# Ledger of designs, part 1: VHH binders against Pleckstrin homology domain-containing family S member 1 (PLEKHS1)

Every score and structure here is a prediction.

Target 1, 116 residues: Pleckstrin homology domain-containing family S member 1 (PLEKHS1), of Homo sapiens (Human) (q5sxh7r14to129)
Amino acid sequence: EVCKQDYFIKSPPSQLFSSVTSWKKRFFILSKAGEKSFSLSYYKDHHHRGSIEIDQNSSVEVGISSQEKMQSVQKMFKCHPDEVMSIRTTNREYFLIGHDREKIKDWVSFMSSFRQ
Positions, changes and structure headers below are counted from each chain's first letter, unless a header gives other numbers; antibody chains aren't numbered by Kabat.
F, E and O are the ipSAE of ESMFold2-Fast, ESMFold2 and OpenDDE, as the mean of both directions, binder to target and target to binder. V2 is 0.75 times the mean of E and O plus 0.25 times the DockQ between their complexes.
[cut] marks letters that were taken out.
Atom coordinates printed by the task and the answers are left out, and those that the model quotes come from them; centres of patches stay.

## First folded at step 1 (VHH)

Design qb07
Fold by ESMFold2-Fast, scan of step 4:
Structure qb07 (fold): chain B 116 residues (1-116), chain A 122 residues (1-122)
Amino acid sequence: as target 1 above (116 residues)
Amino acid sequence: QLQLVESGGGLVQAGGSLRLSCTASGFTFSMGWFRQGPGKEREFVASISYSGGSTYYADSVKGRFTISRDNAKNTLYLQMNSLKSEDTAVYYCAASDWYSGFTLDEAEYDYWGKGTRVTVSS
């Protein structure tokens, strides 16, 4: 079941974090994968490019907890912290820039309320 | 410095089967197989999530190839059935430190093996 879908600018691998051109705008679809889990899939030109598994051990937050990384992202994309979402799964973090405070709050609230 | 070592390549007749293995020197998240045939660019074959619960296949191999993994052994497998001449290629194992699910984007894979050659004869 599709729960949400929208465009975000997604973070690259950590080695390319400071490279603005390595952050890519992609279409994201959030789908129920299980009772307490989601699959977050991303697309380019209607082609499936990848997915992130989100379960009850994952955390989803508004902004970036690392102040240094948050400030870097703000300078690169001229965004406010509440326009950014952080998804941490197992040992990895993903950052999605939405440029819309209400959209980010809505996505974070939705995933947080149904993961547990 | 993670290392990936492929094995299982060789010469096989059309219609035959072959199983490729890839052993990682440490922990990996998403893993995948790519291949490069004679005179062609490297193309995506299959990918698998860390849990093994999500898999994705290129249209050219769907129904014939099966990707799987054994996390206790840090090993990725590709079971290739009903092999065709167009499957002749060097097969590369790839791993990402970034994705817990899967990805088809070659640029998202951090580690690559040196490849194992598969030749399918008529």
Scores: ipSAE 0.105, ipTM 0.552, lowest interface PAE 5.4, mean pLDDT 87

Design yz09
Fold by ESMFold2-Fast, scan of step 4:
Structure yz09 (fold): chain B 116 residues (1-116), chain A 119 residues (1-119)
Amino acid sequence: as target 1 above (116 residues)
Amino acid sequence: QWQLVESGGGLVQAGGSLRLSCTASGFTFSSYAMGWYRQTAGNEREWVAFITYGGSTTYADSVKGRFTISRDNAKNTVYLQMNSLKPEDTAVYYCAAGTYEDEYSFDYWGQGTPVTVSS
């Protein structure tokens, strides 16, 4: 079941964090994977490019908790912290830029409501 | 935690050969496409070769016929055999893992291994 869909700019792996061109605008589809888990899949031109598994061990938050990383992202993308979502999984940390404070708040609240 | 560890880089003379290795841990290697990229000072990262989880290979025109990408799923390792090396191949070589062959689909990256080809 598809819960939400939208475009975000997705962070690269940590090695490429400072490379602006390595951050990619992708279409994201959030689907329920289990009773308290989600699969967040991203696409380019309708081709599946990857998925982020969000479960009880993941954290989903507005902004970036690392002040250094948050300041870097604000400089690179001219965005406010409220326009950024952080998803931390066991494999890595993802940052998604939405350029819409209400959209980010809505997505974070939705994912938090089912995985509590 | 995931890791991609590259090895085999170094200094080699033009016309020589070198084999790069990249060993993966912390994720299901056999489910991922693997790629090799390279970057020279002042230039963007350039893709070199891709291999799908099924073993299909694709090469950049600049290396076609000289480089061969292969994988060993039992060893969680991807290789890049580089033959007939040219000074223009001098770069830092990066290993990458992703769900698709496309350069925009790679989610795991190695730290890079330098290759210098002397004239």
Scores: ipSAE 0.005, ipTM 0.141, lowest interface PAE 10.4, mean pLDDT 83

## First folded at step 10 (VHH; from c1 with A33V)

Design c3
Fold by ESMFold2, look of step 11:
Structure c3 (fold): chain B 116 residues (1-116), chain A 119 residues (1-119)
Amino acid sequence: as target 1 above (116 residues)
Amino acid sequence: QWQLVESGGGLVQAGGSLRLSCTASGFTFSKYVMGWYRQTAGNEREWVAFITYGGYTTYADSVKGRFTISRDNAKNTVYLQMNSLKPEDTAVYYCAAGTYEDEWSFDYWGQGTPVTVSS
């Protein structure tokens, strides 16, 4: 059920947002979890570290809608907004940073179109 | 055998200051993120501040500029300096020790120290 896989830099919990060292490079595996849902698992050195459950109540976007947060991420990582995706779940918001704008666009489009 | 003991709470007038302390034993203090939470009756605990292993500090918006978290690893102690106190700061304050790997895991909690800020 693996649909996509790649590396991204993952945001920490919101309290540590501005702590650059708390952002972690992880390997992500996107898998189909149901008819209109995904499980996005992430790993450090092949060891599972967690999962993001993406369902009909989640949102996935290119960039970060908060201007303040987007500016902070741009400063911390010297990246463009189109090199970041936001995943908002009921419990948490995740920011994933890649340096390939087309990769970010492709991942966001894939997750959005499948759920529609 | 672990312990977190808060102290320094009490009654203070609005605009005043308090310094809370939390002394740890029974675990490797320097390996933990230390934090403070607060709770009023009938409500969930509210995050106040964290200080990481490397000394990075972060605060809830409601206390930024008024509260300062610090730690002394030699004394196994974390502090919360609370200035310009307001009646809405009235709560029981809890010390917590945790780790961050990709999600928070708060392993240890103190019993709490009451703080009352009179108007």
Scores: ipSAE 0.024, ipTM 0.469, lowest interface PAE 5.9, mean pLDDT 87
Fold by OpenDDE, look of step 11:
Structure c3 (fold): chain B 116 residues (1-116), chain A 119 residues (1-119)
Amino acid sequence: as target 1 above (116 residues)
Amino acid sequence: QWQLVESGGGLVQAGGSLRLSCTASGFTFSKYVMGWYRQTAGNEREWVAFITYGGYTTYADSVKGRFTISRDNAKNTVYLQMNSLKPEDTAVYYCAAGTYEDEWSFDYWGQGTPVTVSS
């Protein structure tokens, strides 16, 4: 059921968005949970730290829709907009920063294709 | 032993209000972030709201403007005031206690209290 895995810098809760040290590098494992749903689990040193549930009500995209937030992330991490992906759930919005634009596109495309 | 006990659930008409309570014991309440989750049969547990040590609150988009989370450290109790209830708010509501060290994690969970909102 494992689909993809890679390292990303994960955004903290919204109240800590501007705290650089609150952004954590984690190992992510994307697993298919249902026909059109995924579970995105993240780990630190092989210890499970949390999971993001992605379903048809979620949105996944390259970059960050908010220009203000995108600029902030670029300033904090010196990254390109297309090195970031956004995962918006009904509960929370996540931003994952990678280092390979093609990988980001691949992840977003993959998750989007199964949700359609 | 630690314990979280929810109360206040029940049947209410759409547009009505309920106030849930969660009383904690067996751990240092003031050192924990308190949260509410909800779950319907066949679905995953959904985050609703949490309140930090210093009283910072945040809410899921689906409940913003309608629900209010608060805490009373002297009573080891966290509350969820639910106003303008909708049928889609029907669920079992769970209390959670957690900490933020590296990331948010919840160590303790209550048994849940059912909320039913009728049309």
Scores: ipSAE 0.024, ipTM 0.286, lowest interface PAE 4.5, mean pLDDT 89

## First folded at step 12 (VHH; from c1 with G98T)

Design e3
Fold by OpenDDE, look of step 12:
Structure e3 (fold): chain B 116 residues (1-116), chain A 119 residues (1-119)
Amino acid sequence: as target 1 above (116 residues)
Amino acid sequence: QWQLVESGGGLVQAGGSLRLSCTASGFTFSKYAMGWYRQTAGNEREWVAFITYGGYTTYADSVKGRFTISRDNAKNTVYLQMNSLKPEDTAVYYCAATTYEDEWSFDYWGQGTPVTVSS
């Protein structure tokens, strides 16, 4: 069941956080995986590149909690804090940069509502 | 066949310096990010420094300000300049070549070069 689709700039692993070129623009498809879980798959040119599993143990929020990281992202991409969302899974933290603050709020709200 | 060959390890006193080298062959060096890891007996291998194909560098907190990673694509070589060495830097140091598309994956590993820092 597909819920949402959009393009985001996806953060790299933590070791490459400060490498601007390591941040990749991908097409994201959010699908419901379970009663309170989602699979967020991302694609390049219609090719599946990976998936983020979002469940009850994950955290989704607007912006980046770390001020230092948020400042770095703003400097790199000239974006507003509200144009970014954080997805923290048990294994990894992702930062997704969008272009519309309202869309980011909508995505975060949607994913959060099913995890409550 | 691909190959990564480390060199430059050895015994050094605390506060001293070493320069490690890793020479690559058998793959397109300029398309790979290069990294240094280190491992002590009984412990997991930990990353020390990375340099992307674009030249961006990153370091473990424990070595920031002391270690410098660099690369020479013309020589297919990555370097690790280690200054102000400490006994806790003692380990086998490994060179790694990796690609990054959406996930970090290591394609090649060297056999390692030992570094011993005495008090």
Scores: ipSAE 0.032, ipTM 0.356, lowest interface PAE 4.2, mean pLDDT 89
Fold by ESMFold2, look of step 14:
Structure e3 (fold): chain B 116 residues (1-116), chain A 119 residues (1-119)
Amino acid sequence: as target 1 above (116 residues)
Amino acid sequence: QWQLVESGGGLVQAGGSLRLSCTASGFTFSKYAMGWYRQTAGNEREWVAFITYGGYTTYADSVKGRFTISRDNAKNTVYLQMNSLKPEDTAVYYCAATTYEDEWSFDYWGQGTPVTVSS
């Protein structure tokens, strides 16, 4: 069920994108939710705070497609684009910062694997 | 027991101003982000304004430039200054509090204060 787990800094809702203090470090647990979907749950101090449903209708990519947003995140966190992943669902776009390029690449590749 | 109490609502002419207050008790106010919502009969509550515990503010497009949210942590109070009021602003206004500003999942809600804007 549990496939991966690690800490990331998670973006707030889009209205608070520029509020650096609204980006929060969370512990993430990636689990299979079905044959073609994952549930990415996140926690603060062992308390469940929410989850991201990743299925055929969502997208996961390394970096942030918007150059403007990517530049803003780089300024805020002094990170490389490949230390960030984007998860776009029907309702929200999430940015997760890992400060480890290989970790981000591995997570994105893993979450995309069910589409092959 | 936590409590959020709104005040300052009433009847006002279009183009006028009102200042809403929301006073908190029973929790550590300075650690909470605060929001204002409004609701008309038969409709869902709609978001109006939000202020983080660090003071960053954001507004719904329909009120941007007319409404200002602010907070006074010493008085455990959040305010909504509403200027250039329109009949469309008529609603019951609610304040809300959350420690989860990264999800906008509100823990506490006030009971609301009615605002009527007449032509």
Scores: ipSAE 0.265, ipTM 0.656, lowest interface PAE 3.4, mean pLDDT 89

## First folded at step 15 (VHH; from e3 with T99D)

Design g5
Fold by OpenDDE, look of step 16:
Structure g5 (fold): chain B 116 residues (1-116), chain A 119 residues (1-119)
Amino acid sequence: as target 1 above (116 residues)
Amino acid sequence: QWQLVESGGGLVQAGGSLRLSCTASGFTFSKYAMGWYRQTAGNEREWVAFITYGGYTTYADSVKGRFTISRDNAKNTVYLQMNSLKPEDTAVYYCAATDYEDEWSFDYWGQGTPVTVSS
């Protein structure tokens, strides 16, 4: 059931977007929840800290669509746009910062392929 | 094997300036965010300034406009330029490093350098 796992820096709620200390590095585990859905759980020191439910109504993409937000993230973390992925659910938008463009591309491609 | 060594502390008159340095070893400096904290006897350690590995800086309200944090990755060093010092800035200043797992739970701490600001 586990599909992928890796570390990412996770964005905080939108109102704390510009708060650097609110961005947290977490260990992520992607598991298939249904035929076209995933559960993306994140942990700190083996403690479950939350989950992102990804289904057909969610959007997953490389980078951040908003140029302003992308520039802000780049300023804060000095990352390449392709090292970031966006997960937009019906309830919230998440930004996950990695350190490998190919891994990000692979994650996005994987999640997108099962939701089509 | 890791080490953070602060330097630059000392006695200075109110209104004066001081520049602290913290040199890191034993870990990949460029991948860590660095912070300065200060503490007085009997009190909690207080956050002063933070700089991400991307160079983004943030400051406690009490030092905004007076203190500047910066880093030199080639030297594995983080700096704290302190201007317009006040007696209330008197404290032991600590350097800290974190990989963002928890920015308030740092991986490494220095031994501290004392700063005394006289009236």
Scores: ipSAE 0.016, ipTM 0.273, lowest interface PAE 7.2, mean pLDDT 89
Fold by ESMFold2, look of step 15:
Formats: C-alpha cells, sequence, structure tokens
Structure g5 (fold): chain B 116 residues (1-116), chain A 119 residues (1-119)
C-alpha cells in the first residue's frame, strides 16, 4: 500500500532546531492508513526510526510559514523555500528538505488530496 | 553490558552549587546524545538539559542560566553544573543516553542521584 517513497532531511524536535547535526537524512515511506489518512514512516539503513500520522487534524504545506525559521533553514542547507515541506501534527512540527521543488509540491498535493 | 553511573548528589544550601557527573560504559559514548532528568515523588520525570553528540546544548526554561551541561568524551562522562540552587530543584536526578536524538527517545538510564536543596 506504499504510495510514495524518497529521502528527505528531517528536522529534530524544536529544542534542537539550531543543531545542524541533529537534522537527519531519512528514507520515508508514505502509505495509506485509511480512506482519509496516511502513515509516513522513516528509516535509517532499513531500521525504523519513527512515523508521522497524516489525518484531518494535521496540516502539510510547502515551505515554512515562520520567516525566521525559513531563513535559518535556507542558511543551514542552502535551499530554496519550495524545496522544504512542513508537516504539523497535534504535538510536533516536522520540516522535510527534498532535492527538488517539483517533488515537494507533488508530495504535499498528494497528502492533502483526501479533502476532495 | 552498558552502564550509566551518576554521582555528586547530596544536601546543599539554597543559593549553593553542586556538580553532578555521569560516567558511561558498554557503548560508544561519543556517538550518543546525553540528557539529565529529575523527578520528585508522585510526579512525572521532568527534562532538565540535553547535549547532542555534536556538542549542542539546550535547557528547560526552569533551569536556563543556572545549570550547564557539558561532556568529556575522553572520560566517557557528562556533567551537570548546578548553580544558584533553589528548594524547587530538590529531586532525584537521572542521566540518560540516546543515539536517536532527532526523536528525543532515550534507551539508557542511570539509577539516579538524590539532590536536596535546603532553605
Amino acid sequence: as target 1 above (116 residues)
Amino acid sequence: QWQLVESGGGLVQAGGSLRLSCTASGFTFSKYAMGWYRQTAGNEREWVAFITYGGYTTYADSVKGRFTISRDNAKNTVYLQMNSLKPEDTAVYYCAATDYEDEWSFDYWGQGTPVTVSS
């Protein structure tokens, strides 16, 4: 039931945001969890590290809405805002940095598609 | 087997200072992030300070400016320097270790060292 998979650089918890070495490259697998939800699991070298539940209580967007945070990420990784996606859940915000903006747009659109 | 051993706890006066140490064995210390937690009876364990394997530090608001976490990878030891102590700092202090710092999940815990701050 795998829908998409790719590598992204994943943010740490907010307390470690400015710790560049705490941002980790992970392999992500996006799977349907139900008719209106996804499970986004991530791995290092085949070892499961965690998962993100994407449902109607979460949000996914291109870029980072905080200008200060977006500027920091651009400085740390020399990336364009459209190469980053934000996933906000009830208890945590994740930032994922991809290698091209078209892939980021495709992933964000796909994960938001259950509201059609 | 792995081990985390805290030391340096005890009784100290308000306004005083105390230095906690935690010595690690049985895993590659330099590849682990380290944290300090504290707990009072009947309450959940509270995060105090964290140091990444790359040396980045962060603190709970209640201790910011008073406590300093540091590490010596050559001695497999993490420290917590506690200054300007208050009675509210009275707790059992635990050392913890993780190689999953981007998830803030700890695999190894010490036995705890009690700290009492008297007025």
Scores: ipSAE 0.263, ipTM 0.644, lowest interface PAE 3.4, mean pLDDT 88

## First folded at step 20 (VHH)

Design m1 (from k1 with E105S)
Fold by ESMFold2, fold request of step 21:
Structure m1 (fold): chain B 116 residues (1-116), chain A 119 residues (1-119)
Amino acid sequence: as target 1 above (116 residues)
Amino acid sequence: QWQLVESGGGLVQAGGSLRLSCTASGFTFSKYAMGWYRQTAGNEREWVAFITYEGYTTYADSVKGRFTISRDNAKNTVYLQMNSLKPEDTAVYYCAATDEYDEWSFDYWGQGTPVTVSS
């Protein structure tokens, strides 16, 4: 069942991190996938483009832990670290920019709540 | 009815140069990002270079400083300039295209052009 949905600017694959035009606005739908997991699907114009699995093997945090990457994102988007969330999975790290610090805090807290 | 056709492959001496071309038809070329991959027998395809439709380029570490990807939208063509070639660069080279790369994947592939770098 859908738990949250909203727009974020999504990072490209790491090969294109420094390409500002490769960061894309996507619509995200967060759904419960199991007792302690979520599926975060993203869309362009109602077409499904991919999914991010949020479970015990992933991590979600406010900001970007790498100081160098955080500084680069701040320069590219003129944003505060609290307006960005990082999602690290086994195979990839995603950065989502929301331009609203309270929204980012709320989403990160929600997605992390099962990890108590 | 799309098509990607690679050309310019062949035999070349180590240390030499070669220029590959890939000409596209059947889709709006200027809206597509383009990539080059290579493959040796018994191995999976290896990414080599990528160029966005805005012109941003990125390369695999093994070819940085030696290979240059470029595009000519007027000719619907992407190029791979390969300099300082090594025997390890021997492979079949494939051109690929995508209009979205959220998942680092490609919609269209060429048939390949073989490149052999002799010692």
Scores: ipSAE 0.346, ipTM 0.696, lowest interface PAE 2.6, mean pLDDT 90
Fold by ESMFold2, fold request of step 21:
Structure m1 (fold): chain B 116 residues (1-116), chain A 119 residues (1-119)
Amino acid sequence: as target 1 above (116 residues)
Amino acid sequence: QWQLVESGGGLVQAGGSLRLSCTASGFTFSKYAMGWYRQTAGNEREWVAFITYEGYTTYADSVKGRFTISRDNAKNTVYLQMNSLKPEDTAVYYCAATDEYDEWSFDYWGQGTPVTVSS
């Protein structure tokens, strides 16, 4: 079942972090995948492009914990730290830019509270 | 169908240079990002360099400052200029292509070209 959906600008793979053109706007659909897990699928023009598994082995936070990376993102997108969320999985860290502090706070709280 | 053909590999002395080429056919080259990987026997492929279809380049730490990736869309070719070669650069080098790099996965792979760097 769909829990949330919205647009975010998604970070590329880490090898392309500094490439502004490699950051892509995607439509995200958050769905419950189990009792304490979510699947966060993303789309380009209604075509599925990938998914992020949110479970007990991942973390979601407001902002970016690396100060150097946060400064880079602020420079690239002219955003505040609270307009960004970080999702760290076992293999990759994703940064999602929403340009709406309350939306970011709401999404992070929602995804974090299901672990509780 | 599609094809990726590497060339330019061989034996070279440490400190020397080689230029690898990878010529593409069977897809719209200008819409694809291109990468170079390398592999020694019994190990996983190691990423070396990547160039987006927008022209942004990025490199593995082990080759930064020594290797340069470039592309010529008119010739459907991606290059790897390898300077200041070291024995640890010895590997089979593969080119790869993708039109979408969100998951760092590649649609097409070449056959590989061996590079040996003598001490």
Scores: ipSAE 0.350, ipTM 0.720, lowest interface PAE 2.6, mean pLDDT 90
Fold by OpenDDE, fold request of step 21:
Structure m1 (fold): chain B 116 residues (1-116), chain A 119 residues (1-119)
Amino acid sequence: as target 1 above (116 residues)
Amino acid sequence: QWQLVESGGGLVQAGGSLRLSCTASGFTFSKYAMGWYRQTAGNEREWVAFITYEGYTTYADSVKGRFTISRDNAKNTVYLQMNSLKPEDTAVYYCAATDEYDEWSFDYWGQGTPVTVSS
């Protein structure tokens, strides 16, 4: 079941955090995977590029906890802190940059609510 | 049609060096990040090294300090300089191109070049 979809700029792996070109704008589709889990798939030109598995072991929040990283992201992309959401999985931490604080809040709230 | 052509593989003694090359065609090389992977029979392919558009490099822990990835955009070529080779480096090495540094998110793959490191 598709729950949400939107475009976000997706962060690269941590070692490439400061590589602006490694941040990619992708189309994201959030689908319900289980009662308390989601699959967040991202696409390039309608081609599936990957998925982020979000479950009870994941953390989803508005912004970036690290002030240093947040400042870096703001400088790179000239975005508001509340236009970013963080998804921390067991494998990796993702930062998704949007352009609407309310949408980000909605995404985070939605994913958080169903994982409780 | 795109293509990645690898070369430079072969037999080398432990402690020796080898330089792999991967030449790209059919796509805008300078807009792609390039990576090297390796695989042994019966095992999963593992990431070795990666280089971004800007030239930022990253390496698997197992090859840090020994391998160096570089690129020459004028030649549409990515290189893997392998020094201090070990028998455990024996594998088929694959070149890959992608605009997304995520696992298995690649646009193009080479045919692979075998590297054998003898004891």
Scores: ipSAE 0.144, ipTM 0.541, lowest interface PAE 2.5, mean pLDDT 91
Fold by OpenDDE, fold request of step 21:
Structure m1 (fold): chain B 116 residues (1-116), chain A 119 residues (1-119)
Amino acid sequence: as target 1 above (116 residues)
Amino acid sequence: QWQLVESGGGLVQAGGSLRLSCTASGFTFSKYAMGWYRQTAGNEREWVAFITYEGYTTYADSVKGRFTISRDNAKNTVYLQMNSLKPEDTAVYYCAATDEYDEWSFDYWGQGTPVTVSS
C-alpha cells in the first residue's frame, strides 16, 4: 500500500556528509511493509535507486539532533531545521531535506503513528 | 556498453608502494563518483577510498595517511596510490562508479586487480 510520495534531498553515507554534491534529490515512495513497518523507496528518473526499511527499531524525527550537523546542513542547503527529517536504521542514518516544514512534520507524524 | 578496467596490481614487499589505475569507458566519467574496494576470498568487500566528481576524497581508517585516491577526467581514469603497504593490504582491488553516492549502490564494477604484499 502506497502511503506518501514526495521529493527529498537524500544524504550520502556518513563519510561524505560534508560533500554537498553527494546529496541527491530523489523521488520517494513510502509503502507499508507490515503492520508497523514501512519501505521507503527512492527513484531517479523513474528508476529504483534504493530503499530504506523502517521498523520499530528505527528512529524518525524532525530535524537533526546534532547541532553541529544541523548547522552544517543549513549552511550547505539554506534550509530551515524543520524542513529536515532524520531516519535512523540499524545500519545507517539518513537525512532527508524537504521544502515544506508542514509536510516534514506530516511525514514524521505519519510514520511514528504506525510504529508505536 | 560500459567498462571499468583495473591495472597496476602485483607483488610488492612490505613498506613498498604500488599505484593502481582504473580506466572507464561507455559512460560520462566526469559525472560519476569513483571508489576503490578490496576483497579477500571468503570475505565481504571492504571500502577503501572514494572520490566525488568534483574531487572530494575520503578514506577508510585502515588506509588513511597511506593511500591517496585521485582522478583524471581527461583520461577517464581513477588512481589509487598505495604507500607503506602492509601484508594485511593483500587483496583483490576493485574499481567502482556511482551516480548515487550510496556505499552499497554502484552502477559499474571492474573485474579487479590482485595486490599481494609480502612480509
Scores: ipSAE 0.211, ipTM 0.597, lowest interface PAE 2.1, mean pLDDT 92
Fold by OpenDDE, look of step 20:
Structure m1 (fold): chain B 116 residues (1-116), chain A 119 residues (1-119)
Amino acid sequence: as target 1 above (116 residues)
Amino acid sequence: QWQLVESGGGLVQAGGSLRLSCTASGFTFSKYAMGWYRQTAGNEREWVAFITYEGYTTYADSVKGRFTISRDNAKNTVYLQMNSLKPEDTAVYYCAATDEYDEWSFDYWGQGTPVTVSS
């Protein structure tokens, strides 16, 4: 079941966080995987490039909790903190940059509501 | 037709060194990020090192300080200098290429070269 879809700039692995060119715009599809879980798949030109598994052990929030990282992202992309969402899984943390605060808020709210 | 061909693998004693090479063809090498992975039987591929087309490098914690990734665009070749090798470094090493980095979705993969580190 597809719930949402949109484009975001996706953060690279943590080792490449400061590499601007390693942040890539991808098309994201949010689908329900279980009663309280989602699969967030991202694509390049219709090719599946990866998936983020979001479950009850994950956290989703607007912005970036680390002030240092948030400042870095703002400097790199000239974005507002409310245009970014963080997805922390057991495996890694993702940062997705949009350009619509309300959209980001809506995505975060949606994913959070179904995981509770 | 694209191709990645690894070489340089072999048997080495612990503490020794090896230099792996990966020669690319069939795509614009200078526009691709290159990486090395390793895999043992029954396990998933483990990321080892990565170098962007700009030359930015990063390493897995397990090899940091011992391995060095580099590239020669004139030769369409990426290298992995492996120093202070350990038995746990034993694996088949794979070269990978991507023009847009996604951690588990590389565009091209080599056939692999085996590295065995004896104690």
Scores: ipSAE 0.215, ipTM 0.602, lowest interface PAE 2.1, mean pLDDT 91
Fold by ESMFold2, fold request of step 21:
Structure m1 (fold): chain B 116 residues (1-116), chain A 119 residues (1-119)
Amino acid sequence: as target 1 above (116 residues)
Amino acid sequence: QWQLVESGGGLVQAGGSLRLSCTASGFTFSKYAMGWYRQTAGNEREWVAFITYEGYTTYADSVKGRFTISRDNAKNTVYLQMNSLKPEDTAVYYCAATDEYDEWSFDYWGQGTPVTVSS
């Protein structure tokens, strides 16, 4: 059921976007949740902290579509846009920083594969 | 048992100032982020201000530049300094606390303190 796992730096709620200390390193576990969905759970020190549902009501992309937000993330973390993925759900937008362009591309491609 | 007690609400004329206090007990205050919310009759609670345990502050657009949130860990107290008050600020103000704000949800809520801003 577990498909992928790795560490990313995760964005806080949007109200705290500019608070660099509110961006947290989390361990992520991606699991198949159903025929056309994944559950992306994240952990702090082996304790479950939350989950992101990846289904047809959400979108996953490389980089950040907002130029202003992308510039802010680059300044805060000294990263390339291709080292970040964006996950938009009905309730929230998440940014995950991996510092590895190929890893980000691989994860985005995998999470988009449920459309097959 | 945990407790959050708001104080400092009251009646004030437009353009005036008030300072709200919220004193906490029954949990380790320095490990909690604190927020202020407000509610008018028949409406959902509206977020006003938030302060992380690291000290970062953030505000709703409607109060930016007029309100200041601060905390005093020695007194287990969070404050909301409200300046340039408008009739639209009339509401019951609630203090809230959480040790995990990643989901933007709060564990503890106070009873509320009413604020009325007259024209």
Scores: ipSAE 0.328, ipTM 0.710, lowest interface PAE 2.9, mean pLDDT 90

